# Ledger of designs, part 128: VH-VL binders against q9vpl3

Target 1, 224 residues: q9vpl3
Amino acid sequence: RGKINIQRPKAPHYERARVVAVTQPKYPELPKAKSCFKTRAERTQQQQENPYNEIIAREVRNWLDHSRLVAFFHLSSITADDIFRVRVQLHKQNLHLKSYGSKIIEQAVKNTRYEAIVPLFHSNHCIVFSPDPEKTAALLRIVRRVPQMVLLGGIVEETMLSRNQLVAYAQMPGLHAVQAQLVQTLSQAPGHLIQQLQAHQNSFVQVLDVHAKNQMNEETPKST
Below, E stands for the ipSAE of ESMFold2; O stands for the ipSAE of OpenDDE; V2 stands for 0.75 times the mean of E and O plus 0.25 times the DockQ between their complexes.

## First folded at step 6 (VH-VL)

Design s48 (framework fv_anetumab)
Fold by ESMFold2-Fast, scan of step 6:
Structure s48 (fold): chain C 224 residues (1-224), chain A 121 residues (1-121), chain B 111 residues (1-111)
Amino acid sequence: as target 1 above (224 residues)
Amino acid sequence: QVELVQSGAEVKKPGESLKISCKGSGYSFTDYWIGWVRQAPGKGLEWMGIIDPSDSYTRYSPSFQGQVTISADKSISTAYLQWSSLKASDTAMYYCARDEGIYDSYYFDYWGQGTLVTVSS
Amino acid sequence: DIALTQPASVSGSPGQSITISCTGTSSDVGGYNFVSWYQQHPGKAPKLMIYEVSNRPSGVSNRFSGSKSGNTASLTISGLQAEDEADYYCSSYDSSSTPYVFGGGTKLTVL
């Protein structure tokens, strides 16, 4: 404490000088907002609602176009850690697990030969992509241990296959010519995946297995 | 070329531990699952459990869960079936057998010759 | 335990045909095409004869054939030979927690 008188604060004369200095142009003038009108291009940008959906839909189309193996799964409740471990195991085999919203998948496949897959995605789902159809057996061995992933069907070499047909394909011996010929012979018109899933699949798979084994058991290949 | 070779016969007393083996050869061991099937004297076949040797994933029959342990060593292409404490009721022939392990494959294409386990005092 | 029903025994004469049945439910034999058949001679390991209802492994005689109708699978052996005398076991997938279920076995005698 002290008994020295403190002068009351008052505006310094230098503040007056500062105000005068600020009124002089030292920086470029700011544009006057009241005279700005949005251009047609600016209005078009503001009116665009969701460009990201189309970007993701293009990603899905890219995966479909560049994958010779596509498998569709229903996905039951699974922890983030568990699905991450599955994703890692699949990635080691060049198998890529992806999840996309149903609306994005519909946008991606609309008016394409893959449009028939849309009903498969009405509930929780995921898709596995690979450029290598020989990895079908590896895929199904990994997924057999993941009860939360239920195989619905797939596409191999651009041919729609039911669950049972994919399993039969995976069981075929490593004879590419026989596998390709069988897939081509068995193929229904593109877009009939739902019909294949609803047909007598067990009988069809049995026919596939018998045909594959008959080919293997032939003593003399026909060469003409 | 594909062959499953099992360890030799065992004679044990109740309460002893035991580990029997099944060695695969002539194929990629980690690409196939190995199942264990028991056959009690004069009885039929009973599935006990199965292992995926690639990561040692196991699945057991409810009757054998907690009674045995199945394991595998992929570096030597060998699967194992183990008891911590044997009982007289464990007397049986034990077979290992190969399953291709894909999504809807549930059959054994190649079988080991069997290991006879006799448990008596 | 035995979940699939097989006859305890069946018999036939050389050259005849016989059929062994394997009956389950809609959760196993009836629901899936995952029926296999194994042949076991006394003191030997089982041998796969038929898998996935009707498929025959290489090296298995074409005298052996498999079929399924509803909840019952059948193994048919034509042109019976003395070497066919063995125990035969069916097996099926079960949609419960048990992926391998065996039948009780059928003893085939060739008289």
Scores: ipSAE 0.159, ipTM 0.570, lowest interface PAE 3.6, mean pLDDT 79

Design s49 (framework fv_anetumab)
Fold by ESMFold2-Fast, scan of step 6:
Order: sequence, then structure tokens, then C-alpha cells
Structure s49 (fold): chain C 224 residues (1-224), chain A 121 residues (1-121), chain B 111 residues (1-111)
Amino acid sequence: as target 1 above (224 residues)
Amino acid sequence: QVELVQSGAEVKKPGESLKISCKGSGYSFTDYWIGWVRQAPGKGLEWMGIIDPSDSYTRYSPSFQGQVTISADKSISTAYLQWSSLKASDTAMYYCARDEGIYDSYYFDYWGQGTLVTVSS
Amino acid sequence: DIALTQPASVSGSPGQSITISCTGTSSDVGGYNYVSWYQQHPGKAPKLMIYDVSNRPSGVSNRFSGSKSGNTASLTISGLQAEDEADYYCSSYDSSSTPYVFGGGTKLTVL
């Protein structure tokens, strides 16, 4: 019986919608008043306790924990076909383009080292994850072809970087040890991520470039 | 050390084909885009086009679209600029130059020494 | 023919400061902070002196500085030296046609 139903399933759309409708509590419309404050707070807390949101938030945390490269983008109007082509091109480089709602991102990073990224996601956004930080240059090269994606910043080796710092990291000459050391140097600078996105100066980029070149000179044999 | 080495000067007649080269060394060739910049005798710099050697993606200036072909061979770290049929107006110095090719890079940090192309009957 | 406007020539004496202007529109110099400056000595390839309006590459003297106001970018050379005598080209990102638009060039003479 049940097997007959499994082999020839009923059209689920209306019946699933009906089940959702009868299980969802209906509340009377409340006038806007200060007495509604507690009810609104309770609904906000109930929404945060939604098992679906926690499952997706856990997925986001898993991506953050297993990715050594995370890049944040503002996303302007783009067709589904165009974003799909970008996603395919990124996937070839082990770069994974994901979009999550702002509330889910906030829930995922709340009380973690990444909480500072939440303000970046109040507008239309997307995130690229990779387990491979050497792919930062490949990522930014691909995104340069997509004017609808505007780089906001990122995380490399658990260190939050501004847009300019992430670009500088990508400019390193293909030595991962040098890149990791530069990321650590950048992480010693105090300040908020938002302020870092605004206040990057030429001297800072030049310090990174000089440091990279000094590291290259130290790696080169001086004599036989 | 980062270096872009271009092929030697060329003297050609109108209607002849030509392919000039730009070899990158001292860096990962596929991590940077190669642009081509033209400088007519006694004139300024004019951008012609650019290539991403990792997948041979190209973009051309409207003035040079269909006039030249840009290509690259990543196995030998070399980019090329090619004409199927040269014109006297193609007489110029041609520079290759390296662009990071990433989001905020719209400048050329290293330049080849230039290839002088002279087209005359 | 797309080009940014630069003065054909500027001159100065050793130890003086000079400024070279580069004027475009809101679709290039005025709209973006992607202005670069290149130095070219006679018979040689251009050399990057300034990128992204005001940033200096490693190895470029701090006597060279860049700035931008509205649709005009400026290259300032302080403490002029004889070896600064060269042609200087500005370049900008252009959203309307090409990512690289060059100025006509400025010949700097050190008298």
C-alpha cells in the first residue's frame, strides 16, 4: 500500500501547502503599540530557534571552518545564466560561490571570531569559499570579468582582510610561505574591518611589497 | 627577477603577416595578464588589448578588434601579437606589459623593452 | 581617438617642484581611483611611477606623488633632478569603452 503510493506518488504541491497552512499558527493582527514589544522580541527569538535556519547556519560555519580562503562580495543585478557561468568557472578552480540570507550569516558568525563581517551582508551579497588560499589570485582574476560582483574583503588563514589587503595578498609572487607571513603581518594591525576597508594607504601596500621582495631575496642563494 | 623579453625589430612590406612575442620570466606566467600597448613614431601610448594566459581570455580595444590577434602559450610563458596583413599605418613600437589581472589592477607594473615594427614598401 | 588631456610640456630647475595634470571625464579620471603614471626616457620602455592615484611601487622615489581632484589627476615631482627629464604619461580606467585610456604625454625638461 505504501509501496503503491511510493511508486506512484501523489502531486505534493497542494497537500504539502495545506499541511504547512494547518500547522502554522495564525495570530490576530496587533495594533502598533509599546505593549507589543515583548511579543515582537519573542517572535524574533522563535525565528532564531528555527531548526532550518540553524541547519543552514551550521553549513555556513562548516564552510568557514574548512575554508582557508573566504571572499565577500556585493552583488549587483545579474542574470541567473550569467551567475551560473561564473559559478562554473569558479568551481573549476576549487572556488565555491554561495549566497545566504543576512540573518543566517549573522546566526552563523555570532559569538565567533568572524562576527565583524555581519554589516557587509545587509545589502545584496555573495561569498566565495575555498580550502586553497593560493586560489586568491585566480578568484580575483575571474571576478574582474564580472562587474556585478564588487569585492568587499575576505578571510585568509582565519585573518580578516580588507579589499585592498586581499588584493595585496593576491599580488604575492606565488610563494605560500611568503603569503602566510604577510597575512600574519596584516593581522597585527589594530582596527575594525569596516575602517580597514576605508583607510588602506599606499605605504601599507608598499610595506607588503617590500616585505615580499625581502623574503624573495632571503630565499635566493647568495653564492655557491 | 621579473622580466618581459620581446622579440627583435621587424621590417615588413604591406600585406605581409607578422607575429611578435613577449616572454615572461621570474614569475608565475598564468597569474598575470599581458597587455599590448602601441606607440606610433613620435606619438603617445595606446592600449590594444589584453590576454589572461590561464585560459586565453582576450579583450581588445575597439580600435584594434579584428585588426590583430593576441594569443599566449603558457607552456613556454610567451604571449603573442599577430597581424594577418600589415599596413603602413602599423609602423610603431609595440610594448607588452604585465597587469596583475585581478579585481583592482588596471595598471602595468612591468614592461617589455619593446618591438619596433616598420612597414614600408 | 580616446586620450586624456595632458600639457605637451613642462619645465623646472633642479631642486624645484613641478606638477603635471591629467584631465578626463566622469567616466574615467573623475569616476574612479584607477589613475596611473608612467615615466619614459627616450628609446626606453615606460616605467610605472604611480598607481591607483597616489600609490608608489617599490623602488620609486618618494619625490614622486600623485593626487586627484574631480576630473583632474596630478603628478607632482619634488626636488627635481636631471634624471627626471623624460616623457610622463597618465592612464585611467574608463567605464565606457576601454579599461586603459592613456593621456597624450608630457615632456618634462629640467633646465
Scores: ipSAE 0.116, ipTM 0.551, lowest interface PAE 3.8, mean pLDDT 78

Design s5 (framework fv_anetumab)
Fold by ESMFold2-Fast, scan of step 6:
Structure s5 (fold): chain C 224 residues (1-224), chain A 121 residues (1-121), chain B 111 residues (1-111)
Amino acid sequence: as target 1 above (224 residues)
Amino acid sequence: QVELVQSGAEVKKPGESLKISCKGSGYSFTDYWIGWVRQAPGKGLEWMGIIDPSDSYTRYSPSFQGQVTISADKSISTAYLQWSSLKASDTAMYYCARDQGIYDSYYFDYWGQGTLVTVSS
Amino acid sequence: DIALTQPASVSGSPGQSITISCTGTSSDVGGYNYVSWYQQHPGKAPKLMIYEVSNRPSGVSNRFSGSKSGNTASLTISGLQAEDEADYYCSSYDSSSTPYVFGGGTKLTVL
């Protein structure tokens, strides 16, 4: 991007060019605002007023009501090809990767016992649904190889689980025994569940560090 | 029920190739990852690498990247550890061990009995 | 590469309680709850005794317990028995190198 080696050749006069510049008509002043142009605030407000948001929110509630396994993830930058491959691999295990806007998630879970999940979706996110809670281990095996997906928590058999609890669930055979122990932990005073979910957000940087180091060990081997 | 059975002891000379095996039984082989752990005579345990048998995804320790090859044949529930050219320093006990291969879980729940590899001239 | 620090040997009498330490850094033992302990009898393969700091697999005696404080994890064996005589290895995730790093091992002698 330095200087180009183009030299302007000397050419006698350019009288016609000067005449054209002087005689060009002035364009009329454009209106201060156009009906087809919207500010970010106007677009956001229009999206909130979109009637399709309620239809999609009902779809989300339907997925929550009919899924015995729901897992929440933060989704870092990932290519369309890579997420497509993940989606295909998940689908073979009856795991359904869905992505919905934060406002739609908020609208879907408002006034439900799942309202506590809303803060998890303020950044890029995705949700995996399945009617089969036995697929939790299969899900987490797939996700172990996808460093862009960071587990935030989940819901198994209508029981809210932290990241650590969902991992523990995946490690154990016997669905009923695990659920009973987790219910004991989660039956503490009101607000305990929200604090557990917030604790996962606080540990998010540590989780990202683990995934970053895992990627570095795979891409750049070092013995030091 | 769950068992990992490794191939028998090997005695080799430097420069020779070798492939040892680890056969899983009593579980769904493709639902678990298989790691390889080395133990030099009188020394501790050292992780070499791991494989997901479902699609042969592998990951190696930096110390063993390029030194060994890990592979698996899911049709016979067997994982392999292979050297193209052995060195005297490769003399060690080699263990295969099973990891659930899941997110945020890093431990081996079942181990093979070990394969002793002796490399000497 | 760096290894986790364990005492070379520990000894006790039947019925006593002993503790084996495993010291690392904030990038392994101190930073994560991925500490496991393995028991190895002479000429035998290692056996998982504790995973994720304090959890016991099915079939492992409740005499074995694990804990962690800062950069040090500990394996405690209560009601010591002759069959507990073995080498014990700790292992942890290490964010700076590999998902599996091992300690140097501790030989437990029971009189």
Scores: ipSAE 0.475, ipTM 0.715, lowest interface PAE 1.7, mean pLDDT 80

Design s50 (framework fv_anetumab)
Fold by ESMFold2-Fast, scan of step 6:
Structure s50 (fold): chain C 224 residues (1-224), chain A 121 residues (1-121), chain B 111 residues (1-111)
Amino acid sequence: as target 1 above (224 residues)
Amino acid sequence: QVELVQSGAEVKKPGESLKISCKGSGYSFTDYWIGWVRQAPGKGLEWMGIIDPSDSYTRYSPSFQGQVTISADKSISTAYLQWSSLKASDTAMYYCARDEGIYDSYYFDYWGQGTLVTVSS
Amino acid sequence: DIALTQPASVSGSPGQSITISCTGTSSDVGGYNYVSWYQQHPGKAPKLMIYYVSNRPSGVSNRFSGSKSGNTASLTISGLQAEDEADYYCSSYDSSSTPYVFGGGTKLTVL
């Protein structure tokens, strides 16, 4: 409920005294002391257990638990209008583009089988969720037209896949038995998954950086 | 089985218009992109452009931008390549070819039999 | 308008192995793993033989293999047969202007 000013004349006197005490100093002193900053950081640690962050982390866990397809992307600079058009195209295919802060992702996957992928989310990222793994091909067709979204890898039927493994999965027919066997076979492939995902991210980002710089240096017609 | 069937050979005069076709069968037409590739007599392959039939998104090679129009009719699983005014230099074999359109495809897995276009006076 | 360099011709005898090279730059062959190879018999449409540098589509003989080193991709045909006599074209993704660039083609002659 709201406060009624008329009924509490004593409270304004104490509030007024506090305001006078705060405004009393005429010298512009900003609290930049290292000791004050450290004390502030300690109190901020208490605020890191914010119920709001835990609610969003629970939402992320719910998406992970109810999605049979999860795809991870590095996201380069993109306009609001462009990303909105991508979201509309994805939504028509029951694909849901979400963006969450790295700390929230860390809280969501902490002490789960997916904790190892946390380092991938310390750069600009977005995630696409779907309950239908057969939509992987539709997803990759849409994002092929969005150079700002770079595929890092994903999770299909609770199995973590690299970029190349996810592309291979997308090329299979929509036969559930064959796709399930492929996922199992791909997940047993040699190599460390996290290293593979980071290598693909770094290599492809470097290639895109070169391409973007070349396009910025060369004024070319936009044929779309 | 996957098949791309192209329209028959054409003999035209300079200045005439022409529209050739490429019909896909044995697959979901809107799930794949259709590219057009030109081959002049005794020469190599040259990419002209590509279309996503699901929404008619097109992209052209710079040398063919404004020279041809690529379109598709998804209701009859057919892609088209069109000229408003033919030139003698347009004499060539024209192939349509299917691209998976998936993230890293950039290759053509099935090709039409080709349409020979001869432009002479 | 040839973007990728191939030898004009190569020759070999039945049962031998031959290799066809395809050389580009760091913006095409060298920068990406999107190299494909097509076989074309006289008067026929091209046929995909190799994609993603080294992958074979269904129905292509395991005698055909692909590889890449730096800016040069290679198509190797082992156990050469008379029916392998054809023109071979390499293709690559190109980051500078078009997503598809082709080599000039190589005529393979058997014996």
Scores: ipSAE 0.373, ipTM 0.642, lowest interface PAE 2.1, mean pLDDT 80

Design s51 (framework fv_anetumab; at its last look DockQ between E and O 0.26; V2 from the best seeds 0.00; counts 0 for: pae E 6.9 > 2)
Fold by ESMFold2-Fast, scan of step 6:
Structure s51 (fold): chain C 224 residues (1-224), chain A 121 residues (1-121), chain B 111 residues (1-111)
Amino acid sequence: as target 1 above (224 residues)
Amino acid sequence: QVELVQSGAEVKKPGESLKISCKGSGYSFTDYWIGWVRQAPGKGLEWMGIIDPSDSYTRYSPSFQGQVTISADKSISTAYLQWSSLKASDTAMYYCARDEGIYDSYYFDYWGQGTLVTVSS
Amino acid sequence: DIALTQPASVSGSPGQSITISCTGTSSDVGGYNYVSWYQQHPGKAPKLMIYEVSYRPSGVSNRFSGSKSGNTASLTISGLQAEDEADYYCSSYDSSSTPYVFGGGTKLTVL
């Protein structure tokens, strides 16, 4: 064992699309994973009321500064056992799943080049960090079977990428997205360059559209 | 170059078993899912099912669940579609097609040339 | 049981622009940006022309464009050419039944 969603044999494609466009993020009124769920809720409440936020914000900034791969996810209803199995599989690939409140994220990225990510964290979310950008494909292979985790976008080598751009990067054979596209662009007609630029712009608006839909469907004002 | 090459046309009798193949080349086979799409003579496209070759995870259309088996052998970069007992209504063109699969693409970027299966008595 | 609705046929003259519609519901075309379009010439395999509503694969002419409004996606072909004569199929994700649903197909005739 160790494979998540054994009890839920639905394809990642099907369930992920459902949570993105139809299924609103929802958590049970009584948390089934009491220690993890309640600890997170208590932490979120404390962060809103006291300056302890700055200490954890520095932790987040350290993760951002020392990680060459950062991926952002919306997180729907998932059991403690299932998320633990995901954490174990990710850890084996040097991928670190973390959850922080929206206020913490805002403080961590305020006055930095990553300030634009704050709107992504209005509802339940989690972040995966890694020092190794080559692990992007491994990350997405693990997450494709976890329909409760919906990819919003990421940061690779300090470059912010939309969901579709991060997926495209995962398909590249050991080259940075910018580097691979530069090589292709130098060998392609100008029309192809326009298509690549427009595709990335459209991908960004799609992420914003998905985010807006998740926001509109959100009844529970939870940030972590 | 990315290419999906399917096995040749088949002529079978009702009740016979059949296994057709789809070989991927020019890419990392386990990084993409392989879907199967059916087209009856003079009709439109109908999705049958899909496989992730990395762990042989499969999902089927409700119309084809239990009627066919999809499998893959990653050592030879080949996906398969199999019938235990053919019916005359199985007469159709069968296409394999590649889906990005690593997240949620829901489109087929490369298609095989098709395998015509004719089932008649 | 959910099929996307396309017109059975559409026709145009060389140089004209034509549009093919693909109508679904809020659980498929309207709910997601997972609309793709495939071109199929007689006796040939389908070819991807548009994915995720409006993106073109490399090698597809910029005369082909995709859009979506509400529950209806559209494929527009500008500067119509004889070689565009083919069957066109839309496809979308569907949350209520299957991850891939196809439209009934539209036969494009170039006069």
Scores: ipSAE 0.033, ipTM 0.507, lowest interface PAE 4.4, mean pLDDT 76
Fold by OpenDDE, look of step 6:
Structure s51 (fold): chain C 224 residues (1-224), chain A 121 residues (1-121), chain B 111 residues (1-111)
Amino acid sequence: as target 1 above (224 residues)
Amino acid sequence: QVELVQSGAEVKKPGESLKISCKGSGYSFTDYWIGWVRQAPGKGLEWMGIIDPSDSYTRYSPSFQGQVTISADKSISTAYLQWSSLKASDTAMYYCARDEGIYDSYYFDYWGQGTLVTVSS
Amino acid sequence: DIALTQPASVSGSPGQSITISCTGTSSDVGGYNYVSWYQQHPGKAPKLMIYEVSYRPSGVSNRFSGSKSGNTASLTISGLQAEDEADYYCSSYDSSSTPYVFGGGTKLTVL
């Protein structure tokens, strides 16, 4: 009884090999985690001149117009699950993560002050919107967990900022704090000025009084 | 004022479990990550791990992965470092620190006073 | 793993300027401005002195300054004072594995 060489199993008979080949369970490739982001091809196909694109473009415009903080990110091989997680975290901070097609963005910002952002949207990207510019630091802290989100730049208080500028802005004391400090400083300035002006006036009046008193003393005839 | 207050010194035997704490105050606890740093006697600083208290996301140094557990209770603004089984080599000063870095910047701006852990047979 | 190398010790006289170097093994340390410096007095917690190569936190003396050239970050202390005697640690981001890597520390003695 020939020792079945377990290390080099003899090729099965041709017919058996055929049956085995046909009966090999085609395990459905686990659906590659459908990136929540439709492939560029799928996005381009849907971007036909669809009245729907106009609606979406209007939405984008609305977000841009009502957001005081806008951040642009490139997405590098991010999974749908990762996007969902970060979206939830951002949402807790009143940060809104959106993704739009490049054509939609182009349409949305055409002939607007935001037209300069179009070159940022050549690949997979997402936008984070917030009505609160003070959330910039929170945003940048959250995205630390997601290396697939690469910061490209942003808009804060209607000002376009580079990546570095946005990071720098996030490190600054909150606008309200700075404004408060400014207001405090400015409110103290008039008081100081008034004090200084009054001090000089008072000093001047004192000098004049002394002068007047000296003149009066000189004009008082020595009544011998 | 931002403050991190750690639990008191601990003296333990090998094999015992330990959980030390770090309480943050003077800031929004969930907005900043908390890191743990070990310093053996007469040695340098060694990063152990970090936690995001907002959802308890954690990242460990490879050297400490599986050796310790970092956790947080945001309701009381407290981070924890715990051992299931202490070793003599765990004898060190342990610091918690607030990470103030943003995006790709990582640094600790505020530190706790440290917790001395002594493990002796 | 990125390793940060610091001199074991440096010394200076009061009023002098001293520099502590921190050299990274990886080009990545040179590429990003993510170096921080910490001061630690004996028996005390570390204190942040410099972040992102050259920025000072509020309350840190202007005598402390940070710079970087290539793969070497430097902490300069001008007008050296007795109170500056401490251990100094540099830290940097390691993109490969750990967000925090510390140097071995430098003992500064004020003579």
Scores: ipSAE 0.480, ipTM 0.748, lowest interface PAE 0.9, mean pLDDT 85
Fold by ESMFold2, look of step 6:
Structure s51 (fold): chain C 224 residues (1-224), chain A 121 residues (1-121), chain B 111 residues (1-111)
Amino acid sequence: as target 1 above (224 residues)
Amino acid sequence: QVELVQSGAEVKKPGESLKISCKGSGYSFTDYWIGWVRQAPGKGLEWMGIIDPSDSYTRYSPSFQGQVTISADKSISTAYLQWSSLKASDTAMYYCARDEGIYDSYYFDYWGQGTLVTVSS
Amino acid sequence: DIALTQPASVSGSPGQSITISCTGTSSDVGGYNYVSWYQQHPGKAPKLMIYEVSYRPSGVSNRFSGSKSGNTASLTISGLQAEDEADYYCSSYDSSSTPYVFGGGTKLTVL
């Protein structure tokens, strides 16, 4: 089996990841809907923050440009002590936990291929940045102990990955080159086995067989 | 080749202590979690608890909390299940099993052969 | 403890398809895609057959498939063979109490 079956339409993976996350874990209460008329205080706050939004958006762009791993999480209510412990654990693995307002994220990804991530930031959230894509497994081991953090998806080597693709990436053994080649293969329409993967063929075949075959076998939606 | 090798069958009396082992080989032991699963004679599978051998983080099923101790010695790639005072109702097959320990990984991909514990007077 | 409901037994003839059900609640099977299935022959350790509802490990025959609808997961075995005779257990993540909950098991008999 070498190809993803394209006859089944797929939603954009960030929007699909958000739908999956909403149906699984606990979520915070929806924020109260604002009226179509903003209060004077809200207008003043928006005006006061406009000059600094550009500075902060540039910092977000810098993180995106210099991170080989970016992971997006929905964040339920969490104590300051718990989030501090998580930030410290992540930092020890060169994983940097950040949170930004949705307007700042929108500015940072404006006119980029990453603009599709903006809807993920309408609810309480956090982002993890790292220059080390091999730390994806360490990230997910830490987050497994933190039920308040719900994985939505990520970016690895400048490729947007769904939640399931990011988890599959984290489970792959071996060298960085093998993992990078497998991510490229999963994200491309045509699939190819590359000779540098031949040295790890048992692990590669086992992982692709489990995930790709099962994903292809999930094309039968008929149940009445 | 991933293997989980458990210690041999045990015959004990009520009130005795017991520690059974599960040695992992063929993989990086501290990169995976080890769970313990009980199967009473003629009965189904029951999850008892799980350990992350990297730092000994443990979690127990409510039914077994305070009844057993789960531990690991990562220097010898071995996990343990321990009773301080066995009961006749502890007669069962005990399996260790490997979990990837990653977010969204709630299944056991490799199982030990089992350790039969018989507790009788 | 046992929190997922499976039929105690199912049977089928060689070559036919059978389905084993696993019913939970919205806190486990219904709310999450962390359902797995295990096959256990007498005197042997369980073997993983399906994980994450529908994915098959390498070395597991494509005659085995999994699905779910609402609070019920299903294991389907097509082309039933004599060696499929075994006990089958479902398992799920459960947000309310434990990361692992097993079903009571189903004895599959091949007639």
Scores: ipSAE 0.040, ipTM 0.549, lowest interface PAE 6.9, mean pLDDT 77
ESMFold2 (binder alone), look of step 6: mean pLDDT 92; pTM 0.945

Design s52 (framework fv_anetumab)
Fold by ESMFold2-Fast, scan of step 6:
Structure s52 (fold): chain C 224 residues (1-224), chain A 121 residues (1-121), chain B 111 residues (1-111)
Amino acid sequence: as target 1 above (224 residues)
Amino acid sequence: QVELVQSGAEVKKPGESLKISCKGSGYSFTDYWIGWVRQAPGKGLEWMGIIDPSDSYTRYSPSFQGQVTISADKSISTAYLQWSSLKASDTAMYYCARDEGIYDSYYFDYWGQGTLVTVSS
Amino acid sequence: DIALTQPASVSGSPGQSITISCTGTSSDVGGYNYVSWYQQHPGKAPKLMIYEVSWRPSGVSNRFSGSKSGNTASLTISGLQAEDEADYYCSSYDSSSTPYVFGGGTKLTVL
């Protein structure tokens, strides 16, 4: 493109407070709520396009366009305090953990080369952005300690990489030329990347579900 | 080049304390985790625990939790394995080995030469 | 406890191929591609020969190869040589206990 009027995105202090608010746990619906007006108003608002979503989608697009490293994660149940500690740890390495709704992600990547990632975001997810691809190893080191974050894949130097390819990239020395060549070598033909990312996610989730079911069956004898 | 150098052999009596070392060189010490692996005489390999030297995060095998302490001093690129009170059953060869410590690494690419610990009277 | 099952010994003649098996469960070998193999000569530290089921580190002969089928991983050594005589240990990630579990080891004898 031509001139870029807006510099690389930097989170203002007020946005930081907003991020904390967004990560707060949701409270259960109040069962005594009987307002038909409230229910109908909620349905009407959900049916109408939310102008705020367009603004956030533009923010996501800006992060994608200006980050040389983007990593995608499935996010299992995690407390607000734990995820905030992870955000702080990542921020020290110039890694920016963001969470956006699937509809916002779809709007951000629609008609772009990255549209194939949309299926990854139909469940709980988060994304890590960085202008520095050399931080890939630091990123993966930090998230290894966060079992609730499962790596699905990423984008390095505008090239989509599977989980295994991103891990391989992280293992290379911090030589820019070597890493650029590796990205080109590891890049998948269109159509295969999403299958590999989904296969890894489904494999881990399936194993955890089977294990959880077996634990429940053995640990919780139902009274009869 | 990459090398892990362990401290020399130790001969101790039951009840004595001991701290053995593993010094990394030829790489960025805080970028790799250091694991400890035990090998009793004539037996196989058994994982004891691991440390991330960048912040001293540790994880132990259930068999060794509370039996040993793993620590590291990143200023001198050295990891440690320590016993407060040795038992005769602690007689073994102890290896340190490095793991990339990244998301998907669960193997040891370089190993120290081993430290033989003999506990007898 | 032996975490992963290996044969206690295996033997072969120079120039032949041998295979060492490593059997676990769906929570370790069968569930993940995190199988590694280590070679240990008498009185020496273990050396990584294979990682992530089939990958070889720099400096390891292409005579060594790894594979996995179901809950069993295999190390195959082709063109067997005298210097291959050693103990071989498999290792895997284990989701139900520790991140590093080892097999009991296999003594390879080159006849």
Scores: ipSAE 0.174, ipTM 0.587, lowest interface PAE 3.9, mean pLDDT 79

